# VHH binders against q9y6x5, part 492

Target 1, 379 residues: q9y6x5
Amino acid sequence: LPPKLLLVSFDGFRADYLKNYEFPHLQNFIKEGVLVEHVKNVFITKTFPNHYSIVTGLYEESHGIVANSMYDAVTKKHFSDSNDKDPFWWNEAVPIWVTNQLQENRSSAAAMWPGTDVPIHDTISSYFMNYNSSVSFEERLNNITMWLNNSNPPVTFATLYWEEPDASGHKYGPEDKENMSRVLKKIDDLIGDLVQRLKMLGLWENLNVIITSDHGMTQCSQDRLINLDSCIDHSYYTLIDLSPVAAILPKINRTEVYNKLKNCSPHMNVYLKEDIPNRFYYQHNDRIQPIILVADEGWTIVLNESSQKLGDHGYDNSLPSMHPFLAAHGPAFHKGYKHSTINIVDIYPMMCHILGLKPHPNNGTFGHTKCLLVDQWCI
Below, E stands for the ipSAE of ESMFold2; O stands for the ipSAE of OpenDDE; V2 stands for 0.75 times the mean of E and O plus 0.25 times the DockQ between their complexes.

## First folded at step 24 (VHH)

Design wn11 (framework vhh_5j56_2; at its last look DockQ between E and O 0.82; V2 from the best seeds 0.81)
Fold by OpenDDE, look of step 24:
Structure wn11 (fold): chain B 379 residues (1-379), chain A 127 residues (1-127)
Amino acid sequence: as target 1 above (379 residues)
Amino acid sequence: QVQLVESGGGLVQPGGSLRLSCVASGFTFSASDFTAIGWFRQAPGKEREGLSDIYGRDESYTSYSDSVKGRFTISRDNAKNTVYLQMNSLKPEDTAVYYCAAGEYVRGSDHWTYDYWGQGTQVTVSS
């Protein structure tokens, strides 16, 4: 039988939650599998970009999903959470479910993972759900596991996405121990439900399962705001994305706009596109705007309004608060092995290896995940 | 179509209590983990202020602004599709039109949005 892989994402699951909260079900999952304690994600540390990096192995500048909100100056198209269905935005890369779907006697399934309800390179998963936040985790889980169990051709790759603890993280902030404890307990219970469902269906021993996330969460405050209106008039630019990384499209001379913003706050770095630090791998795409503003950790860029968020993400991808974790279980993985860190783009070549797929050119390093796999030598 | 109808407002003395109700129709808020019903208020000459919200499917989660924390309590009755705001220890500065709003969190939005609003109910705290 061909190997099968289920990729699960709990949005905004900060890596150090594992150290600060109790996760009986997840810990049991880890005990019988592997853990990567920290996953260095891609800049910017947002949902759409990082989820696409996981399944492509590419930096954002390469796969073209460079933010949750984008603008293309040539086509005049906009991308947002409410407008993400145009293949135009996704076609700069080939996600793993497409690669898998195009193989003989294989099919892909998806439940709410970013990009999975869009035909990419004229290919869409044989089984997928249109994004609907109202659909319960249980229903998503039931569909995905049914497809994994009863499909012809067999589903060999599946994705499952859940919006927590990100949604609550934004509302409460990650430092609200009382509320986040309840939220995270629910997440652990959902993991328990996942494992139980797989065992009930007889999939547990033969299915490879990866549980991961796209980014973490940092604490925000009303005392840490950067008001752009105090530095520049709205008539001088178009805002494409706001916080914590603002994308600025100048309406006047770029240099003038830059000069008005460069000293706006000591807690914000202002970059011309060509001056964006190389370590971000966030320069070589036309969808990156001429000027970007990067707020310091925990600072929020606002206009003439206050932020309602107590937690946020999107900051420098070197910050530990932005890092998710990765846990995995199945025949491809060791049992009881812990690894310190990998890059989020390393997940793609690993998944390709597990599934026996030839990877597209990517930025991942397969060598970084060898120690997780039973069929590889670990140095 | 989504409708929200507030009730329970009125005149009360300082230190008094009121209980506001918001009946939702056109959707079931408890059917989604990512639908929130919140209370807002707007005083004359001031901006609209968020006070409290409640969300969750099986288990409910609540939040409060600092201005009402410890005095106001949000709750819901799933069977009646109704959200309540118990307001205790009311102050003159609590005088405002109070609004119920329904919103949701969606993937990639990075914030909760409220798209549906009630007509509002007047709360006046005066001796």
Scores: ipSAE 0.909, ipTM 0.956, lowest interface PAE 0.5, mean pLDDT 96
Fold by ESMFold2, look of step 24:
Structure wn11 (fold): chain B 379 residues (1-379), chain A 127 residues (1-127)
Amino acid sequence: as target 1 above (379 residues)
Amino acid sequence: QVQLVESGGGLVQPGGSLRLSCVASGFTFSASDFTAIGWFRQAPGKEREGLSDIYGRDESYTSYSDSVKGRFTISRDNAKNTVYLQMNSLKPEDTAVYYCAAGEYVRGSDHWTYDYWGQGTQVTVSS
């Protein structure tokens, strides 16, 4: 039987939620499969960049989706959560569903994974849903399972995306135990429904399933604001993205803008593009602006003295609060194995191995995931 | 065309109660798992204050500001496309125009913004 893989993302699922809340269904899934306790994601720790890193194995500077908000000065194009469909933004990489469906007798299906409703290199997922946040998890799951069961050529790679707990994490903050407990309990029920549906349809035994996320969530506060208007006149720059990593396009001399910002707050690091720490792998793309501002964990960059922000992400990718988890189950995976850490870019070469695909050049290391797989020696 | 209409305001004695209603047209409160409906107020000379909201489709996740927690209760009736604010133990400092607002979350937006606002209903607490 050809190998099949379902990749599931619950957006904004912080790794330590697994220890701080109860997940009976997810824990049963892990018990019969594998867990990676922390996935070190890519900087900046935002939704579109990290979802694309999972499916390309590339750092943001290499795949070109460098933030949720971007500007290209040459073409005058803008990218945002409401303006994400132009293939221009996505064409610097080849995601795994494109590689998969170019193989003989294979197709790909998608339920709202970022980029799957875009014709990347003139190729769109063989079966897909246009993004629509009103579509329930049940309907997304129904479409994915229908495509897995009823497609010719067969669907061998499928993706499924859900906006929680990111939506609630932003709304309440991760420290709101009452609301987050109810949200996370609902997510666990959805995972139970997923597993039960796959079992009832006869898919469970021969389908590899990865459940993961793109980033975590950090608590914000009115007591932790960085007011840019206190440090620099807005007329000196164009603001491409604001918080927690601000992207600054100077309108005047770059050094003058930098000097006005460098001592603005002890809770913010200011980088000229060439001085961005090498460990971020966040320098070598024209979409990265000449100056970036990186707020400390839980700090919010604002243009005024107020913010309604209770939870956020996008911070330094070394922070445990920014790290998601990965769980997996299926014939390719060990049962009852826990692994400490992988890099998010390592997921791509692992998925290519499972599917028998030749990976494109990427930043992942297959050896980091060997211990998860039954066909590999754990070294 | 989205319209939010508040009602139920008026004059009430200190210690009294009112129930505000917010009815929507052109917008269904239960259409998405990621819709929030909130209550706000603004007194003359003061900043607008968020009081409470309700979130979700199948679950009703609620939040309250410290100034109203324990005295105000948000609820909804999806069959009537209506959100309520039950206000008990009212005080003169609760005097304000009360607004209903709604918003939706989409992937990659990374924050909550209330995009639709009602015109407001006056609540006056005086003896």
Scores: ipSAE 0.720, ipTM 0.860, lowest interface PAE 1.1, mean pLDDT 93
ESMFold2 (binder alone), look of step 24: mean pLDDT 80; pTM 0.811

Design wn12 (framework vhh_5j56_2; at its last look DockQ between E and O 0.92; V2 from the best seeds 0.88)
Fold by ESMFold2, look of step 24:
Order: structure tokens, then sequence, then C-alpha cells
Structure wn12 (fold): chain B 379 residues (1-379), chain A 127 residues (1-127)
């Protein structure tokens, strides 16, 4: 029987929450498995791009999901929360659930991971839930475990997505200890429920489980706003995405737009596309706009003088506040091992190894994760 | 059809108290972890101001703006599909039309977006 893998994301789970809050259930999970304390994610540190990087092993410029809001000038298409199902956006890569279910006697299941309700390369996850934020974690878990136990051909790769602590992180900010403590306690209880459900169904000892996230969260403030309206008239550009990485499509001469923006704030870097730092791997895709603005940590780019967010993400991927963690348990993983850091793109080749899949070309390095695995020599 | 109906407004002296109610119909606000009911107000010539909201399925997660924290308390009765705003220590600056609104967290925008609004109830704090 082929090995099985469940990939779980709790959106916006900053790595150092593990040190600053109590997680009895997650700590038990880690104790009997592995922990990667910091996962260096991809720039831009946003939800759709980083979830797709996990399952493709690719930088955003290579898989084509370059932000949560995008524009393609050739097709005139817009990607947004209300227009995210067009396969056009997703087809620049092959995610792991597609590769998995094309194997003989295998299927894939998904509970709301970004992209799993889209027919990518005319292939949609064998079992899936359409995205609906009203569906409880319990219902998502019940569907996933039912599919893992009862499907023919068997489900060998499954994934599960939950919107917290991201939703509450945006509302309170990571520094609100009292409110975030209640939010994070609930998440730990959900992890406890997950483990208990797997044990009751006889899955726990033979299922590999990865619990990870796409990004962290940094504190924002009404005292840290960058007002674009004070620097440039709306009529000079089309705004594709706003904060903390603004995507600017000039309507007039690009140099003129750049010059109006470059001194707008000392807390914002302004890049012509060709000048975007190489370390971002964020240049070689037509969906990346001619000018981007990158706010400093904790700063918010606005069109007026207000913002509703007390926490945000999307900043420079070198910032520890943007980094999630990864924990894993199962027959493929060591027990009681801690690892300092990996790149988020390294998760894909590791998952392919666990599942016995040939990885597509990608930016990950299997050697970075081999110390987590029992079948590998760790040097 | 989603509807929100505010009640409990009126005239009150400075330092006094009022309790506003928001009755929801056409949906159940506690049926989602990510649906919030919030209170907002708008004074003449001013922008609409967010005051407080409450969300969660079985848990109650609350937030408050700095202008009302410590003086206003949001609560809910899930059985009645009703959210309350207890307003204490009222000041003349609290004079406004008060609205309740329902919204959701929208993962792709990283925002809580309020799409359904009540008609409002007038609160006047004056001697």
Amino acid sequence: as target 1 above (379 residues)
Amino acid sequence: QVQLVESGGGLVQPGGSLRLSCVASGFTFSASDFTAIGWFRQAPGKEREGLSDIYGRSESYTSYSDSVKGRFTISRDNAKNTVYLQMNSLKPEDTAVYYCAAGDYVRGTDEWTYDYWGQGTQVTVSS
C-alpha cells in the first residue's frame, strides 16, 4: 500500500507563537515527531502565493500566483477573492494532488486548500470541498478522514485548510496577547481534535501528517500609514494590489510615475520591475506589474488616512515575523527531532519523496529536509 | 433576505446608559466561525466609525475601538439571533446614528468586510 500524507495549514501562524503561547496538543504532536522552527516563505508573503508554493515547490514568478490580487495585461483578466476559479491563473504549475491522483490506484482529497476546487490542467482533486468559510473545522476534518478511510481508489494525499489564526491576527494584531491567546488556544484544541479523530479511526500510526502555515503576522498601527494620495494622483496609474506590496500599472510614462513615488515615504521601497532585488525571485512573470512598492515591516500603504488592520503580512520574506513553522508526525518522520529552518519550496520535494512521486522541476532542495526523514542519512 | 434591525436608541443625559439591540433575520450569525456582527456610528458631517464587533461559532471573540473601550460592551444571545451594545458613561460626543452590520472574513483580501447594514437608530446625549 502506498504511504499516505495529510497536509494541514493553519493560515497566518507565525513561528514564534509556539514560544509565546501554550500549545499542549501541538507540543505533544511535535514531541512524537519533528519541528522546523522557522520556514522561510516566498515573497510576496501572502496566502494564495505561499499555499501554491508549498504544493508546487516553485517561487511565485514560476508558478504564476504572484499575489492575492493580480492582473494579466494580455487577456485583461483579474484575479481576486471573487474571481479565483479560472484555471488560467493556476495552469503555470502542476500541484502535488494532480500528480498524485494520476498514479494508478491513487486519489487525492482536499478540504479548501487554495486551488483544490479549480480544474488545473483539466484535473481537479478527486474529492474536494468548494471553498466556503462557513464550514467548520470539524466538518472539514470529518470529510477528509471519511475520504482517507473509505475511498476507492484510496486517497493517498489529502489536504486541509483553516483560516485562523490569520483572520484574528488581522483584527487584533500579534501583540494583543489576551485576544490572541484565546484564538490560539482554540487552534490548539482543534489540533487535539484532529489527532484524536485520527486515533479513533485507526489512521494515526500509519498516516504522515504535516501541520504548517503559509506566513506569519506583524503588528500594524494607525501611526504607520503611507498615504499614496499625498504623492500621486489616482489618474496616473491603475492599482492592482495595495498593501504591503503595492502593484502599480502606470497609465502615463512609467518614469514619471516612478519619480512621483520614489520619495513618497522613507518607510517604503519603490522598485521598477527590473530593479526588484534578485533575492525575492520576483521578476520573471508578466503578472508582476512594472512598479512595485514594498512597505517596511508594520507599515500600511493606504489611499486615504485609515486602515482597519491591526495585523498584516506580505512583507519581505527575510523578516522573522513573516515566517511560519512546520511540524510533522508519522512513519516517515523521526521522533523528537528539531530543525532550525527550511525554505517553504523545500516542502514539495519532501512530500514527493514520502509519497513516492517523481517531482516536477522545482526550486526546492530535498537535502534541506532529509534530516526530518527516517529513511535518510542526516550528515 | 438578510435583515438587521436596530432598536434601543433615544435621548439620554451625559453619564447615562443605553442598551442597543440588533436582531438578525435571514441568516444565523453563529453558524460560521468567520461571520461578525458589528456596531458602527455616524455623526452628521463625519465618516462612519466602527465601534465594536463580535464573532465566533460557539466562542465570543470581541473587539473595541479606542474611543469606546471600557465604556461600551458588546454581547450576543445566539438563541434570539441578537447582538447587544451596552453603552455606559455616555458623552455628548457619542451622539450619532448607530448601525449594526454583518460581515465576513474574506481570506483573499485579508479583510473583514461588512455587506449587510441596518437602517440605524438615533442616540442623542444631551442635557
Scores: ipSAE 0.825, ipTM 0.928, lowest interface PAE 0.9, mean pLDDT 94
Fold by OpenDDE, look of step 24:
Structure wn12 (fold): chain B 379 residues (1-379), chain A 127 residues (1-127)
Amino acid sequence: as target 1 above (379 residues)
Amino acid sequence: QVQLVESGGGLVQPGGSLRLSCVASGFTFSASDFTAIGWFRQAPGKEREGLSDIYGRSESYTSYSDSVKGRFTISRDNAKNTVYLQMNSLKPEDTAVYYCAAGDYVRGTDEWTYDYWGQGTQVTVSS
């Protein structure tokens, strides 16, 4: 039988939550599998970009999903949550479910993972759910596991996405121990439901399962705001994305806009596109705007409005608060093995290996995950 | 179409209590884990202020502004599709029009937004 892989994402699950809260179900999952304690994600540390990096192995500049809100100057198209269904935005890369779907005697399934309800390279998963936040985790789980169990051709790759603890993290902030404790307990219970469902269906022993996330969460405050209106007139630029990484499209001379913003706040770095630090791998794409503003950790860029968010993400991807974790279980993985860190783009070549797929060119390093796999030599 | 209707407002003395109700039609409060129902208020000459909200389908999660924390309690009756705001220890500065609002978390925006609003109910705290 061909190997099967379920990729699960709990949005905004900060890596150090595992150290600060109890997760009996997840810990049991880890005990019988592997854990990567810290996953260095890609810049910017946002949902759409990082989820696409997981399934492509590419930096954002390469796969073309460079933010949750984008603008293409040539076509004049906009990308946003309400407008994410145009293949134009996704076709700069080939996600793993497409690669898998195109193989003989295989099919892919998806429940709410970003990009899975869009035909990419004229291919869409045989089984998928249109994104709908109103659909419960249980329903998503039931559909995914049913497809994994009963499909012909068999579903060999599936994705499952849940919006927590990100949604609550934004509302409460990650430092609210009382409220986040309840939220994270619920997440652990959902993991318990996942495991129980797989066992009930007889999938647990043969299914490879990866539980991960796209980014973490940092504490924000009304006392840490950067008001752009105090530095530049709104008529001088178009805002494509706001916080914590603002994408600026100048309406006047770029240099003039830059000069007005460069000293706007000591807690914000202003970059011309060509001066964006190389370590971000966030330069070589036309969808990256001429000027970007990067707020320091915990600072929020605003206009003449107050932010209601007590937590946020999107900051420098070197910050530990932005990092998710990865846990995995199944025939492909060791039992009781812990690893310190990998890059989020390393997940793609690993998944390709598990599924026996030839990976597209990517930025991941298979060598970084070899120790997680039973069929690989690890020094 | 969605309609939110507030009730329970009125005149109360300082230190008194009121219980506001918000009933929804055309919208189910508990239909989604990411639907939030919130209470807001606007006093004359002041900006609208968020006070409290509740979200969650089976298990509910609540939040409060510092201005009302410890005095106000938000709750929900799913069977009645109603959200309540119990207001205790009321102060003159609590005088305002109180609004109920409903909305959703949007993953691509990372924001909780309120899309539907009630007509408001007047609360007056005066000796």
Scores: ipSAE 0.901, ipTM 0.954, lowest interface PAE 0.5, mean pLDDT 96
ESMFold2 (binder alone), look of step 24: mean pLDDT 79; pTM 0.807

Design wn13 (framework vhh_5j56_2; at its last look DockQ between E and O 0.90; V2 from the best seeds 0.85)
Fold by OpenDDE, look of step 24:
Structure wn13 (fold): chain B 379 residues (1-379), chain A 127 residues (1-127)
Amino acid sequence: as target 1 above (379 residues)
Amino acid sequence: QVQLVESGGGLVQPGGSLRLSCVASGFTFSATDFTAIGWFRQAPGKEREGLSDIYGRSESYTSYSDSVKGRFTISRDNAKNTVYLQMNSLKPEDTAVYYCAAGEYVRGSDHWTYDYWGQGTQVTVSS
């Protein structure tokens, strides 16, 4: 039987939640598998970009999903959470489910993972759900596991996405121990449901399962706001994305706009596109706007209004608060092995290896994940 | 079609209590984990202010603004598809039109939005 892989994402699951809260189901999952304690994600640390990096192995500048909100100056198209279905935005890369789907005697399945309900390179998963936040985790799980169990050609790669703890993290902030403990307990229970479902179907021993996330969450406050209106008039620019990384499209001379913003706040770095730090790998794409503003951790960029969020993400990808974790279980993985850190783009070549797929050119390093795999040498 | 109807507003003395109700129709708020029902208010000459919301399918989660924390309590009756706002220790500054709103969290939005609004109910706190 061909190898099978289920990739699960719990949006906004900060890595250190594992140290600060109890996860009996997830810990059991880890005990019988592997854990990467910290995954360095890509800049900006947002949902669409990082989920696409996981399945492409590419930095954002390379796969073209550079934010949750984008604008293309040539086509005048906009991308957002409510407008993400145009293949134009996704076609700069080939996600793993497409690669898998195009193989003989294989098919892909997806439940709510970003980009999976869009035909990319004229290919869409044989089984997928259109994004709908109203669909329960149970229904998503039931569909995915049914497809994994009964499909012809067999589903060999599947994705499953859930919006928590991100949604609640934004509402409560990650430092609200009372509320977040309840939210995270629910997440652990969902992991329990996942494992139980797989066992009931007889999939548990033969299915490779990766549980990960796209980013973490940092605490925000009304006392840490950066008001752009105090620095520049709205008539001088178009805002493409706001916080914590603002994308600025100047309506006047770029230099003038830059000069008005460069000293706006000591808690915000302002970059011309060509001056964006190389470590971000966030420069070489036309969808990155001429000026970006990067707020310090925990600071929020606003326009004459206060933010309702107590938690946010999107900050510097070197910040531990932005980092997710990765846990895995299945025939491909060791049991009881813990690893300190990998890059989020390293997941792609690992998944390709597990599935026996030839990876597209990517930014991941397969060597970083060798110690997780039973068929690889690890020193 | 979604409809929200507020009730329970009125005149009350400082230190008094009121219980507002919001009946939702056109959707079941407890059917999803990412639908929120919230209470807002707008006083004359002031901006609309968020006070409290409740969300969750099997388990409910609540939030409160600092201005009402400890005094107001949000709750829901799933069978009646109704959300309540128990307002205790009312102050003159609580005088406003109170609105019920329904919203949802969407992947990649990074914030909760409220798209459906009730007509509002007047709350007046005065001696």
Scores: ipSAE 0.891, ipTM 0.947, lowest interface PAE 0.5, mean pLDDT 96
Fold by ESMFold2, look of step 24:
Structure wn13 (fold): chain B 379 residues (1-379), chain A 127 residues (1-127)
Amino acid sequence: as target 1 above (379 residues)
Amino acid sequence: QVQLVESGGGLVQPGGSLRLSCVASGFTFSATDFTAIGWFRQAPGKEREGLSDIYGRSESYTSYSDSVKGRFTISRDNAKNTVYLQMNSLKPEDTAVYYCAAGEYVRGSDHWTYDYWGQGTQVTVSS
């Protein structure tokens, strides 16, 4: 009776992979549902920030997860992919699974979506898996479907996260058609398995499913490196995050550090915090460092001459290469509808509407997604 | 505890072949999607160079550096928990200590992290 929603992310799924590779299972999913061809994500175009933006509807400066690597000068705390569990980092916002499970007769389930194994505002997802990259997609799916079918109070909101195609995108780069086609075929097979599992369990017709991603991927190369060691001595700053958006904490006068960096490369923009372009919505949080360096698309900031990366993300969110897609199927959604673009922060108020939740203050616009929904007038 | 043991190094003539083995213990690489085993080498006075790696539960996703592509082949034997590097058409510039390493990819890392290394095996290509 209560509406149910499963939110799925395949990390690093660039929007134009849909037109450049074959996805028979995903295309069948889209045929019976909706597609948003481009989702404009938030700057910086990194994994933790954008996953939290999806579930809070907030820009990074407003939800406080401003990068995959962060430092707080007052508490001396560090955040990283391996040190992400301190609620301190997450508590500047309320994600949708917390709001959902605090309602009467509702619970939330999670298979490794960033933040779901953290007690945010002393509330952790009702059912969850601790993050462990060794757990197969099948096991994640098995847990999610078991919780959707067998929980009291019922699970009405569930999340599922998978690391591909981000892992392969970093290793090969998006332009390696042979290797990426093999990876993307596997992902399509996993989507087929997901749909088949939901059908076999009797969930498919009454569960709303969103398949989306946090960002895309751009090609890098050894010919496009920016060597910071050529421009500034390590002793003048603390490096909080490196590439493609470097976060610089000066150890000497900030203006002196800025002046050493501003002419370092024509392929890098150097911003004092107050000069960060307003369109990034990336200024008003203490976790944003006094100086940031923003590499041009496809350029890598390094401390030496070499880099192992052949693909990367984190660049300017206006770049189409940084944009994911969104597809959805279920009783809340039209069938066979395609929409050109939304903002990633728009997903949150849409999900709140589907679930009958009052959204917290946020940066999304429900009107941008109303044409996807059967219960809304699209004009 | 993850452990990696290389074998199969030695002296070989230019144009010759060697097969290196890397036996892993402490985990089963075919039971994970995001653990890679890779081969690296380091010649005296040079930076360590990544050569090839392999990952995937059963799909065997492989990569090769330009310096070895077409000459070296990575493979694995799941039953023996072993990864091989078949090195053909060896040249004097292939002389180095060869290491196997195990790495992992995790959400938000933006790179593969190789935390476990073998002790290395010497390969010398000389007439």
Scores: ipSAE 0.785, ipTM 0.906, lowest interface PAE 0.8, mean pLDDT 93
ESMFold2 (binder alone), look of step 24: mean pLDDT 80; pTM 0.815

